VH-VL binders against Beta-1,4-galactosyltransferase galt-1 (galt-1). Designs and how they scored, part 21

Target 1, 206 residues: Beta-1,4-galactosyltransferase galt-1 (galt-1), of Caenorhabditis elegans (o16374r189to394)
Amino acid sequence: KMSICVPALFGNGYDAKRIVEFIELNTLQGIEKIYIYTNQKELDGSMKKTLKYYSDNHKITLIDYTLPFREDGVWYHGQLATVTDCLLRNTGITKYTFFNDFDEFFVPVIKSRTLFETISGLFEDPTIGSQRTALKYINAKIKSAPYSLKNIVSEKRIETRFTKCVVRPEMVFEQGIHHTSRVIQDNYKTVSHGGSLLRVYHYKDK
Short names: E, the ipSAE of ESMFold2; O, the ipSAE of OpenDDE; V2, 0.75 times the mean of E and O plus 0.25 times the DockQ between their complexes.

## First folded at step 11 (VH-VL; framework fv_canakinumab)

Design c48 (from c38 with heavy chain Y33F, light chain Y91F; at its last look DockQ between E and O 0.79; V2 from the best seeds 0.67)
Fold by ESMFold2, look of step 12:
Structure c48 (fold): chain C 206 residues (1-206), chain A 120 residues (1-120), chain B 107 residues (1-107)
Amino acid sequence: as target 1 above (206 residues)
Amino acid sequence: QVQLVESGGGVVQPGRSLRLSCAASGFTFSSYFMNWVRQAPGKGLEWVAIIWYDGDEQYYADSVKGRFTISRDNSKNTLYLQMNGLRAEDTAVYYCARELYESDLEFDYWGQGTLVTVSS
Amino acid sequence: EIVLTQSPDFQSVTPKEKVTITCRASQRIGSYLHWYQQKPDQSPKLLIKYASESFSGVPSRFSGSGSGTDFTLTINSLEAEDAAAYYCHQFYSYPYTFGPGTKVDIK
């Protein structure tokens, strides 16, 4: 009952190993659907091959999102368009939808609890439409897996300026990259998680 | 055997500073979140601050934010609380408690406490 | 911040009778609540974690229940050694908070 929406990728900042790790680890965490928006003109051949493999094997839903030109303002609005499209694809389909980049992982703080158990607990109040939490930046130099924090030699920094959301898609009217802008009814809430139960790790590759 | 021993308490005038220490032994200190919890004489428990196992995140109660700083030195198995701008309302027994993130974030072991008295 | 309230503030109880202590949260907190016991002149100790799970070595007469906003600690048959203050504690969100406590004495 969990899905991930990855906004459009621009530039050459990701490699195929990151994509494989992202898909496989999130599948193990119980994510049932991963929606990936790509600009095929900006992807190298290894990345295209990897995404095609997972799409052909029904592990992801790959959406080609190509704009005829790129400006900072158009790029920003194009990314909001992919977020909106993905929100609508999940409405009535999934219970909880995450909005994050390929180098970001939502991780339970309680080591013995699953992601679904943690999210279900955070959304126990039926009026909550979205949960926003801060990113924790990891400058990873040596790692074996994102969920094995003891294997990462890193500079760690928490960043409140940039946050990521998990939502009930049916309760959200307007979703941004870092927040839920509007819910569908006034009595539904957008909340910031205080940090005790859920973290988003943002990995900077070396 | 698990041991948590607080020290550094005493009588201090308002506006002054104190530094509390909590010496840990009998367990792998760097595997636990650590907390300070205080209790004014004859009153209930009040959570003060938490620091994560690697020292990279700290959170505070509103009543102490900006005045108190929690820290840890994992090489010395020691938790600290730097208390600046002390007020009469900070008079309390201060406990350190370890928090188990491998279970359900429970405080499964508490020290015996150290008394801080803020009085003119 | 999430405010916890407890009822009653004080309870004097005949041995072997049932003791019920309630804790109410100012917002829904799921099951993210622990119960602690503090005997006179002692440090607190954990009784019940995650609203209803007994901690190791806690006598079976102690139980916890509830979810959302309303939580209950029950001592099914009070023993003399159970005279203490009892505190609920939420870990749903920082800042963590405790309830004001319920003092239980023997009649």
Scores: ipSAE 0.630, ipTM 0.838, lowest interface PAE 1.7, mean pLDDT 84
Fold by OpenDDE, look of step 11:
Structure c48 (fold): chain C 206 residues (1-206), chain A 120 residues (1-120), chain B 107 residues (1-107)
Amino acid sequence: as target 1 above (206 residues)
Amino acid sequence: QVQLVESGGGVVQPGRSLRLSCAASGFTFSSYFMNWVRQAPGKGLEWVAIIWYDGDEQYYADSVKGRFTISRDNSKNTLYLQMNGLRAEDTAVYYCARELYESDLEFDYWGQGTLVTVSS
Amino acid sequence: EIVLTQSPDFQSVTPKEKVTITCRASQRIGSYLHWYQQKPDQSPKLLIKYASESFSGVPSRFSGSGSGTDFTLTINSLEAEDAAAYYCHQFYSYPYTFGPGTKVDIK
């Protein structure tokens, strides 16, 4: 019912423990499939082994992706390519697809509600194709796992520009990194719930 | 026993400032979102502002945005509402209400309210 | 912001009769709506949460239904003590908003 698209895992300073935490926490939240785009050549042995383990047990889909150049502009362009690929892979297969990085977590504000219950409520309107969700930055100063438990200091601001989306893949024509660019039908819409029900926690200074 | 006690209300002239307080007791204050809700005489309820449990997030009604500031001191179990640039339309009973995010964001307890009258 | 409307504005009812209050949202909000009761000279209190869940201690004669844009509060058999104003409240998005209220009097 729910999947995550991780647009890029390219030598971003992540370790195997971060990957484990990401996969396990999201699994606990009801995510059934995580699509990970990465260049295997850039990963250390521990990370490769970890990803292989989860791939073998069908918890993730590992997609080998190599960018021709390693420039900042090309980085974003590469992410758009993987986002598009992942959107298409989930079309007709997954009910809700999240687009976020390994250091980002979609978390319901109402703790008594599951992620799926929250998302289902946000998509109660059949014309809603995308929910844009604002970020809360967590200062990840402690560089040891579990990162989400050890790092609890947040910035006193909400990021409304660099948002992340959860979408109905079949309703989206073009997906960006931070927003839905285009829906597939004119009567479909991309919206924001305002932040009262769902938040993305980004474990990074910015 | 859960208690919310508002204070700081009174009569004030337009353009002046007033600070309301809500003293909380009988529960873990830092586990709740806190809200201000006001009610003009003979009128309905109007949500004013919310502050999250750790004080990191605040949201306001458009009618008070830029003039009112909601804050909290969890060490003192106290909620505050700083009201600047008061207008006649701000005249109301102001309630504090707790909201548990571990449940369904309901206002399960309300104070008795404090009356703010803005008049020339 | 999400605007809530209520109907009727006022209702005078004989005890033991059924009371129906409706709330409409300007946009679809799923079930993210609560109902509150306010008796004269008292603070509001929670009646129904999440559109249809009865709050603890609330008499069984109170019930809520609806989802999306249309919600209903029902008092199955009105008691004298139920004379009050009733407000719907959405928490789907900030800013939070209340309906204008429905006043219920006893004949």
Scores: ipSAE 0.875, ipTM 0.933, lowest interface PAE 0.5, mean pLDDT 92
ESMFold2, look of step 11: ipSAE 0.586; ipTM 0.824
ESMFold2 (binder alone), look of step 11: mean pLDDT 94; pTM 0.956
ESMFold2 (binder alone), look of step 12: mean pLDDT 94; pTM 0.956
OpenDDE, look of step 12: ipSAE 0.633; ipTM 0.869

## First folded at step 12 (VH-VL; framework fv_canakinumab)

Design c49 (from c48 with heavy chain F33W; at its last look DockQ between E and O 0.72; V2 from the best seeds 0.00; counts 0 for: pae E 3.0 > 2)
Fold by ESMFold2, look of step 12:
Structure c49 (fold): chain C 206 residues (1-206), chain A 120 residues (1-120), chain B 107 residues (1-107)
Amino acid sequence: as target 1 above (206 residues)
Amino acid sequence: QVQLVESGGGVVQPGRSLRLSCAASGFTFSSYWMNWVRQAPGKGLEWVAIIWYDGDEQYYADSVKGRFTISRDNSKNTLYLQMNGLRAEDTAVYYCARELYESDLEFDYWGQGTLVTVSS
Amino acid sequence: EIVLTQSPDFQSVTPKEKVTITCRASQRIGSYLHWYQQKPDQSPKLLIKYASESFSGVPSRFSGSGSGTDFTLTINSLEAEDAAAYYCHQFYSYPYTFGPGTKVDIK
C-alpha cells in the first residue's frame, strides 16, 4: 500500500513517453496508485490520451486543477493546496505516500529488497511520520528501454538543496513540496535519511 | 579468485601523513562499494570510510572526518586512504573491505590489513 | 551516530554448549544489522546478514534474530574453531558503526 502524489504538471519538460516511463517503473516498484493534478484543458492530445489510458486502467487518479498565475507567493501556495488535497485523499487509506514530480524516482539502494520493504524498514520506528531524503541529480543523455533505472549518465551529484518526502499520511498535519512542515502530534517526528538505503533520482530532460 | 591487498602502512610520527592503497583482483572492482575499517591493537573494529562504486560519494566516521580522504581509481583497481594529521589514536591495522551492492551491503571479503603505527 | 553495545564482553564456554550474544542499538534500525566473526590473527568474516540471514558457507549452528533495537547471535553447539570475537554492524545510516565485540573462548 504505496501511492504517489504528483502535485502539478507545469513546464515544458514532460511528454507522453516520460509519463509512460514514470507510471510503468513505479508500478513495477509496487506503487498502487498515482494521483496527478493537472489542468486537463492545457494538455496536448498525446498527453491527454496517455493519462486517460492509465486512468481507465485504474493506475492513476486524475484531478483537474488550475493553478492561479499571480505573484510568486500565491503560485506556490496554490501548489500547497494540491499537496494538501492529495495528503487527505491518502489519509486512512494508504500506508506510505510519496510526494515527487514525474522526473523523480524513489529507488531502494539494496537491489535485493523491494521499495516497500525498504520504506517499511525506514519507518520501523512507529513515531516517524515522514522521511526526507536528498535528490540525486542524473543527466540521462541516453535512456535504455524501460527496465529499472539503467541509463547512461554523464553527470551525477547529490542535491542537498532539494529533498523529497515519503510519509505516513495519517501522521502529517501540513505537507510541503520538499518537506513535512508539521506532524499531527508533537511526539511524532520528521527525519532526514542520508541516502544509505533510499535514493531519489532526478533525471535531466536532455 | 577474489584478492584485496593493503599496503602503505608503517611507523610515522604524530602530525605526519600516510597514504594507504588496496589492490583489488579477481573481481570487477568498479561494481563494488569499498570501505576502510581499522582495528587498534587489542581493540574492536571501527568503521572509517566508504566510497561508492563510481567514486561520486564518500562518507566518514566522525573520528577521521576532515583528516582522512578515501578515493578510488577504477582503471587501476585500487582503493586509497589518504591519512593526514595522524594521531596516536590512529594506530591500528587498516583493512579494506568490499561491500556487496548486489545483496544487503554486507562486507563479504576483507584484506589481510596493513599496520599503521603513530608514535614519537 | 548510532551506538551499538554488546553483551557479554567475554564468554568462556564448554564445547557443544549454546552461546548467546546480544547487540543493542541506541535507536531503532529495523533489520539493518550484520554479524561478523574474527578469529585470532585473522581478518573478519561475515556470518549473518540482515539480522537473521546466513551468509554462504556459514555452518547452520550460527543463527541471528531480532529487529529494531535488540539483536541476538546464537551458536547452537559451540565448536573449537568458533573461538573468536563477534561484532555487530549497523548499515541503517552513515556513519556505519560496529559494536565493541564479544570474545568467545573455549573452556
Scores: ipSAE 0.452, ipTM 0.769, lowest interface PAE 3.0, mean pLDDT 83
Fold by OpenDDE, look of step 12:
Structure c49 (fold): chain C 206 residues (1-206), chain A 120 residues (1-120), chain B 107 residues (1-107)
Amino acid sequence: as target 1 above (206 residues)
Amino acid sequence: QVQLVESGGGVVQPGRSLRLSCAASGFTFSSYWMNWVRQAPGKGLEWVAIIWYDGDEQYYADSVKGRFTISRDNSKNTLYLQMNGLRAEDTAVYYCARELYESDLEFDYWGQGTLVTVSS
Amino acid sequence: EIVLTQSPDFQSVTPKEKVTITCRASQRIGSYLHWYQQKPDQSPKLLIKYASESFSGVPSRFSGSGSGTDFTLTINSLEAEDAAAYYCHQFYSYPYTFGPGTKVDIK
């Protein structure tokens, strides 16, 4: 019912423990499919081993994606390519698809509700094809796993520009990194959520 | 027992400032979101602002955004509303309301309110 | 913002009669709506949460129904003590908003 697309794991300095936490936590939240796009040549041995383990056990779908060259613009467009690929892979397969990075987590505000219950509520309107979700930065000062449990101090501001999306794949024609660019039908809606029910926590090292 | 007691209301001229307080007791104050809701005389309820349990997040109604500031001191079990640039339309009884967020989002307890009158 | 409307604005009702109050949202909000009661010279009190769930201590004669855009508060048999204003409230998104209220008087 729910899937995650993790685009462009290129040189982001993630460690194997973070990957483990991401996969395990999202699995606990009810995510059934996790698509991870990466260039195997750019991964260290530990990350390769970890990703392979989960892939071999059918916990993730690992997609090798190689860009001809890495420049800032090309890198961004490369991410869009992976986003598009993932969108298409989920079309007709999953009900809801999340687009976020390894250090980003979609989390319900109401603790007594599951992620699926929350998402179902947000998509109660059948014409809603996408929910832009505001992001809360968490200062990840503690550099040990589990990062999300050990780091609880957040910045005061809510990020409403660099949002992350959860979508109905079949309703989206073009998906961006932070927003849905185009829906497949004119009557479909892309809406923004102000953070009252769902938010993204971004655990950054900065 | 749970108690919320608002104070700081009074009569002020337009353009002036006023600070409201809500003293909380009978519960773990730092575990709850807190809200201000106001009611103009003879009118309905209007949500004003919310502050999360740790004070890291605040949201405001458009009618007060940029003029009002909600804050809290968890060590004193007190909620505040700093009201600047007061207008006649800000005249109302101001309630503080406790909001559960761990299980649900609801105003389960309200104070008795404090009256703010903005008049020239 | 999400705008809530209520109908009727006012009702004068004989005791033991059924009272129906409607609330409509400007957009679909699922069940993210509460009902509050406010008696004269008192602070509001929570009656119904999430459109249809009774809050603790609320008499059984109060019930709520609806989802999406249309919601209903029902008092099956009105008691004299039920004379009050009733407000619907949405918490689907910020800013939180209230309906304009429905005043119920006793004939």
Scores: ipSAE 0.773, ipTM 0.904, lowest interface PAE 0.8, mean pLDDT 92
ESMFold2 (binder alone), look of step 12: mean pLDDT 93; pTM 0.948

Design c50 (from c48 with light chain Y50W; at its last look DockQ between E and O 0.82; V2 from the best seeds 0.00; counts 0 for: pae E 2.7 > 2)
Fold by ESMFold2, look of step 12:
Structure c50 (fold): chain C 206 residues (1-206), chain A 120 residues (1-120), chain B 107 residues (1-107)
Amino acid sequence: as target 1 above (206 residues)
Amino acid sequence: QVQLVESGGGVVQPGRSLRLSCAASGFTFSSYFMNWVRQAPGKGLEWVAIIWYDGDEQYYADSVKGRFTISRDNSKNTLYLQMNGLRAEDTAVYYCARELYESDLEFDYWGQGTLVTVSS
Amino acid sequence: EIVLTQSPDFQSVTPKEKVTITCRASQRIGSYLHWYQQKPDQSPKLLIKWASESFSGVPSRFSGSGSGTDFTLTINSLEAEDAAAYYCHQFYSYPYTFGPGTKVDIK
């Protein structure tokens, strides 16, 4: 039904407790598969054990991000490769695929509806291949796990320059982190959600 | 009992400004989205604006964007609508309505409305 | 924005007869539609949620149906107090919109 693609796991800001929070909270929301791209050489022992635990228990699909880099080496180009790979893994298998980082959560605005019900409603028009929604930043003023449960202050405004996508993978030709670049046919479309039914929360740690 | 009481309506000339207030009581005001909905005399309902429970997000109908500003003061349990550059087509009864985001985003309580008349 | 249309604009109905009001959306909105009733000189009141779910205290003669683009409000066996204007309202996306309304009078 639903999957998440995490296009790259690296950087000093991610610890094992945040990964546990991400996986468990999204599983509660009905996410059935989480694809995580990681560079094994850049993970500490605690992170490796955590990812192995979830991989062994079939909660995630862990993909080693150790492939040769392109000539320019810019993160955008490396991230596009993992995004494209994840899109293709989900095409024909998953109905809705989310593209986001470990500090980002898609959440229904209507509390009586599941994430799947909300996404199904947003995609009721069968010509829609992609939905973009704006991020709402949450400051991480409390520096303890679980971060999302302890953060009590949101930003005063919605970030409109950076959005996150949920897609029907079979309808997308080219996908980025913040946008769908191209759908497979001219009569399919990408839309920006107006914010009434779905929100993306981005938890900042600084 | 839940009460919503609008005030600040009146007769103003085109191009002038007016500020509406909606006083809330009988419920936890800061737990609700709040909306303004207007109704021109003899006409149907027209949604005007929404503000989220914390005041950080506002959205407007295209007909009022750039001229109207919705705001709230949760310490005073009061919703506001600042209306600038008023036009004849803004003539209406203005209702405040609370929106239940803990349920299904329904407008479950409405005030009695305040009349704004824009005429030369 | 999502345009809602309603039919008919007006109807006069003999007491105890069935009233049917339709609402059509300019795009698919699933069941993200509420119905409101407004009696003369009164504020609107919620009647039906999610196209088909009765709000608390609403008489059983009121029912709603439909999804996607076509929606129906039905009053089975009209009563005198049901003379009012009826509005559909979509909450699928901002800006929110209302239909133009249907006035129902008793003959």
Scores: ipSAE 0.497, ipTM 0.781, lowest interface PAE 2.7, mean pLDDT 83
Fold by OpenDDE, look of step 12:
Structure c50 (fold): chain C 206 residues (1-206), chain A 120 residues (1-120), chain B 107 residues (1-107)
Amino acid sequence: as target 1 above (206 residues)
Amino acid sequence: QVQLVESGGGVVQPGRSLRLSCAASGFTFSSYFMNWVRQAPGKGLEWVAIIWYDGDEQYYADSVKGRFTISRDNSKNTLYLQMNGLRAEDTAVYYCARELYESDLEFDYWGQGTLVTVSS
Amino acid sequence: EIVLTQSPDFQSVTPKEKVTITCRASQRIGSYLHWYQQKPDQSPKLLIKWASESFSGVPSRFSGSGSGTDFTLTINSLEAEDAAAYYCHQFYSYPYTFGPGTKVDIK
């Protein structure tokens, strides 16, 4: 019912512990499919091993994505390419698809509600194809896992520009990194969540 | 027992400032979102502002945005509403209400309210 | 913002009669709606939560129904003590909003 697309792992300074935490916590939240796009050449041994383990156990879908060259502009476009690929892979397969990084977690505001219940509510309107969700930054000062449990103090700001989306993949024609660029039908809606029910926690490494 | 007691209301002239307080007792204050809701005389309820449990997030009604500031001191179990640039239309009974995010987002307890009158 | 409307604005009812209050949202909000009761010179009290769930201590004669844009509060058999204003409230998104209220009087 729910899947996550993790685009552009390449070029980011994540560690294996973050990967484990991300996969395990999202699995606990009911995510059934996790798509991870990587450039194997840019990953350290620990990360490779971890990703391979989860892939071999069918906990994630690991997609090798190598660009022929790296430039500043290419990195961003590479991310968009992976986002697009993942969107298409989920079309007709999953009901809801999340687009976020390893250090970002979609979390319901109401703790007694599951992620799926929350998302279902946000998509109660059948014409809503995308929910853009604001970020709450958490400065991960404690550099030991699990990061989300040890770092609980958030920054006193909400990020409404660099949002992350959850979408109905079959309703989206073009997906951006922080927003849905285009829906497949004119009557479909891309909306921004007011922040009362769902948010993204971004655990900054700095 | 759960208790919310508002204070700080009074009569003020337009343009002046007033600070309301809501003293909470009988529950774990830091586990709740806190809200201010106001009611003009003979009128309906109007949501004013919310502050999250840790005080890091606040949201406001457009009618008070930029003028009112909601804050809290969890060590004192107290909710505050700093009201600047008061207008006649701000005249109302101001209620504090708790909202539990761990269960449901409901205002299950309300204070008795404190009256703010803005008049020349 | 999500605008809530209510109907009727006022209703005078004989005891033991059925009372129906309607709340309409400007957009679909699922079941993210509560009903509050406010008696004269009292603070509001939670009556129905999540459109149809009775709050603790609320008499069984009160019930809520609806989802999406149309919601209904029903008092199956009105008691004298039920004279009050009733407000619907959405918590689907910020800013939170209330309906304009429905005043119920006893004939």
Scores: ipSAE 0.627, ipTM 0.863, lowest interface PAE 1.0, mean pLDDT 91
ESMFold2 (binder alone), look of step 12: mean pLDDT 94; pTM 0.952

Design c51 (from c48 with light chain Y92W; at its last look DockQ between E and O 0.05; V2 from the best seeds 0.00; counts 0 for: pae O 9.5 > 2, placed apart)
Fold by OpenDDE, look of step 12:
Structure c51 (fold): chain C 206 residues (1-206), chain A 120 residues (1-120), chain B 107 residues (1-107)
Amino acid sequence: as target 1 above (206 residues)
Amino acid sequence: QVQLVESGGGVVQPGRSLRLSCAASGFTFSSYFMNWVRQAPGKGLEWVAIIWYDGDEQYYADSVKGRFTISRDNSKNTLYLQMNGLRAEDTAVYYCARELYESDLEFDYWGQGTLVTVSS
Amino acid sequence: EIVLTQSPDFQSVTPKEKVTITCRASQRIGSYLHWYQQKPDQSPKLLIKYASESFSGVPSRFSGSGSGTDFTLTINSLEAEDAAAYYCHQFWSYPYTFGPGTKVDIK
């Protein structure tokens, strides 16, 4: 019912432990499909082994892309390409699709509700095709895994520019990195969520 | 009812200083970023400065950097713009606009504006 | 800074006609662009947010589209009350910037 699209995994400083944490925590939250787009040439050995392990066990879908995501000029386009591909892969397959990075987690604000329950509530209106979700930065001062358990202090502010989206794939024509660019039907809505029920926690190295 | 009221505008000679105020009411002032936007007579909109909700961060347009200072007093629900070294090109209607950091970064409410005229 | 340009500068149109205004950014900004309307002797008002999201209370005849560098504001079936200046605004990065504006008059 729920899937995650990780739009790019290249030599961007992630380690194998972060990947494990991402996959395991999201699985615990009820995510059934995780799509990871990578350039194998830019991955270290430990990351390759980790990704292969999860792929072989059908816990993730690993998709190879050769786009140079490190270059500023190509980074945005490369991500959009993977986002588009992932959107299409989930159309008719999953009910809700999340778009976020390895250091970002969608988390319900109300602890008594599951992720699925929270999302279902946010999409109660059948015309809503996308929820652009506000982000909280967590200063990841502790540089050891598990990052999400060791780093718990967030900034006071909510980031409303560089948000992340959860969507109904069948309702979206074009998906951006931080927003839904276009819905399939004119009566469909893209809305923002200010973080009252769902937030994206971004574990940023500051 | 949300209200933003600018004041402090007037006629001033080049090189002089002026301080603008924006009084906010009808909402939780401390939950919003605040912006100054100006408009020269018969011209378009120009973003001037922003101050974050707690006043810890400010950003300025290059045209005013080093001369203008944006500040706020959340206890008084008031936004300020200290303008030093005023130039003729600073002549404009100055608007304050709120920007909610807990929702979206849009200027959803604007004041009526206050006119600043810099002339010799 | 990110420079925004608009086209056309001025447009005089008959009521019920379709109006199209274009905004171009000097760099890619995703959909981090708003449209504002300013009627004569009034303060600006938010019209479209994030390139394509309608702001609360805005008539359905207003719509926005685009992403990256090219954006479009469309007024489907212009009303007399729509005579105004329209500005695109980017908030991708500081400094925030506005387009030069497009003035729409009614014939």
Scores: ipSAE 0.013, ipTM 0.537, lowest interface PAE 9.5, mean pLDDT 89
Fold by ESMFold2, look of step 12:
Structure c51 (fold): chain C 206 residues (1-206), chain A 120 residues (1-120), chain B 107 residues (1-107)
Amino acid sequence: as target 1 above (206 residues)
Amino acid sequence: QVQLVESGGGVVQPGRSLRLSCAASGFTFSSYFMNWVRQAPGKGLEWVAIIWYDGDEQYYADSVKGRFTISRDNSKNTLYLQMNGLRAEDTAVYYCARELYESDLEFDYWGQGTLVTVSS
Amino acid sequence: EIVLTQSPDFQSVTPKEKVTITCRASQRIGSYLHWYQQKPDQSPKLLIKYASESFSGVPSRFSGSGSGTDFTLTINSLEAEDAAAYYCHQFWSYPYTFGPGTKVDIK
């Protein structure tokens, strides 16, 4: 069983079409539950209807979250609150939980293997509580599925400063946006994946 | 008919540079990851470097990092290895190998190799 | 970073006998390991992928097993053409690594 936590990071690049693509493509990869944190007052009517549809169909859990002020540093503190809430919702329930934005997709490098098979392989060592992987920035020219590499146009470099995590939620005490800050026991590990088996693709129109 | 043909090997002095080429034919070159693997005379295999199908990602063995550069030209179906600051321990037969990301990242075809000898 | 070791370094084996070659990884690597065969004066060839899956055209006498840190290549009934060096290769993480090899000769 896999889930996704999406922190409260609705930017100008998100619309209803992007949300549909995100939910449907991740469902096809075997994601069973998506937790979405959003300021519902900032959503237009089309977006509200779309999110309500998926919430009513039990594909997402929508959590209303409002930041009181937008200043330097405020975004990071608010994002940590949603990350922590989502981690706790999945502890004891979900085997693997992903932390990413609406325009980011975890994709196996090995095309003959499913996402669940790949993640299970990466967590074969029972002491691993979390895996970090590098983000690959993609400028998409053609409307296509992220797990299909057929029409992907890539950035020239991997963004190692900005990584995304998949975790065993029961093994994590404190989760950040780009890393696991603390595991619950000293013998549990947080590791950075070497890039051969799993990639996060970040899709953006530019 | 899949073919990989390495060239550019030879005898060079320590500290000098050499550029290896691997000419690919009989398959869609831009659909494969490509690797260099070397083998010192009478010794085992040592992985050297990988480049992804689109050329955007490269990774290296620690023994060559900072000295060797892998590259590819998909319009010419050619893989390259630029070897700078060559040392005696770089003496080896250098193989190019294609890696199938559509399957399990196996090296399913290897060239015949080109010999690089670094001696003073 | 991931060191692979192989045992034995060398075997001289009577035809039709079973050959067992082991590979041990310095950390757990799941099943992300391939086996290659290299005959004298030839390029390596793939035998077993993903620890246990036979590559196309590989004789059924070759099999692989294991996961985690311990892996085994087995030649059930050795043939003369199997005299070669055998290498394990991990693709769990960059940098990729090979084991040091096991040479198998016919007695």
Scores: ipSAE 0.484, ipTM 0.784, lowest interface PAE 2.7, mean pLDDT 83
ESMFold2 (binder alone), look of step 12: mean pLDDT 94; pTM 0.956

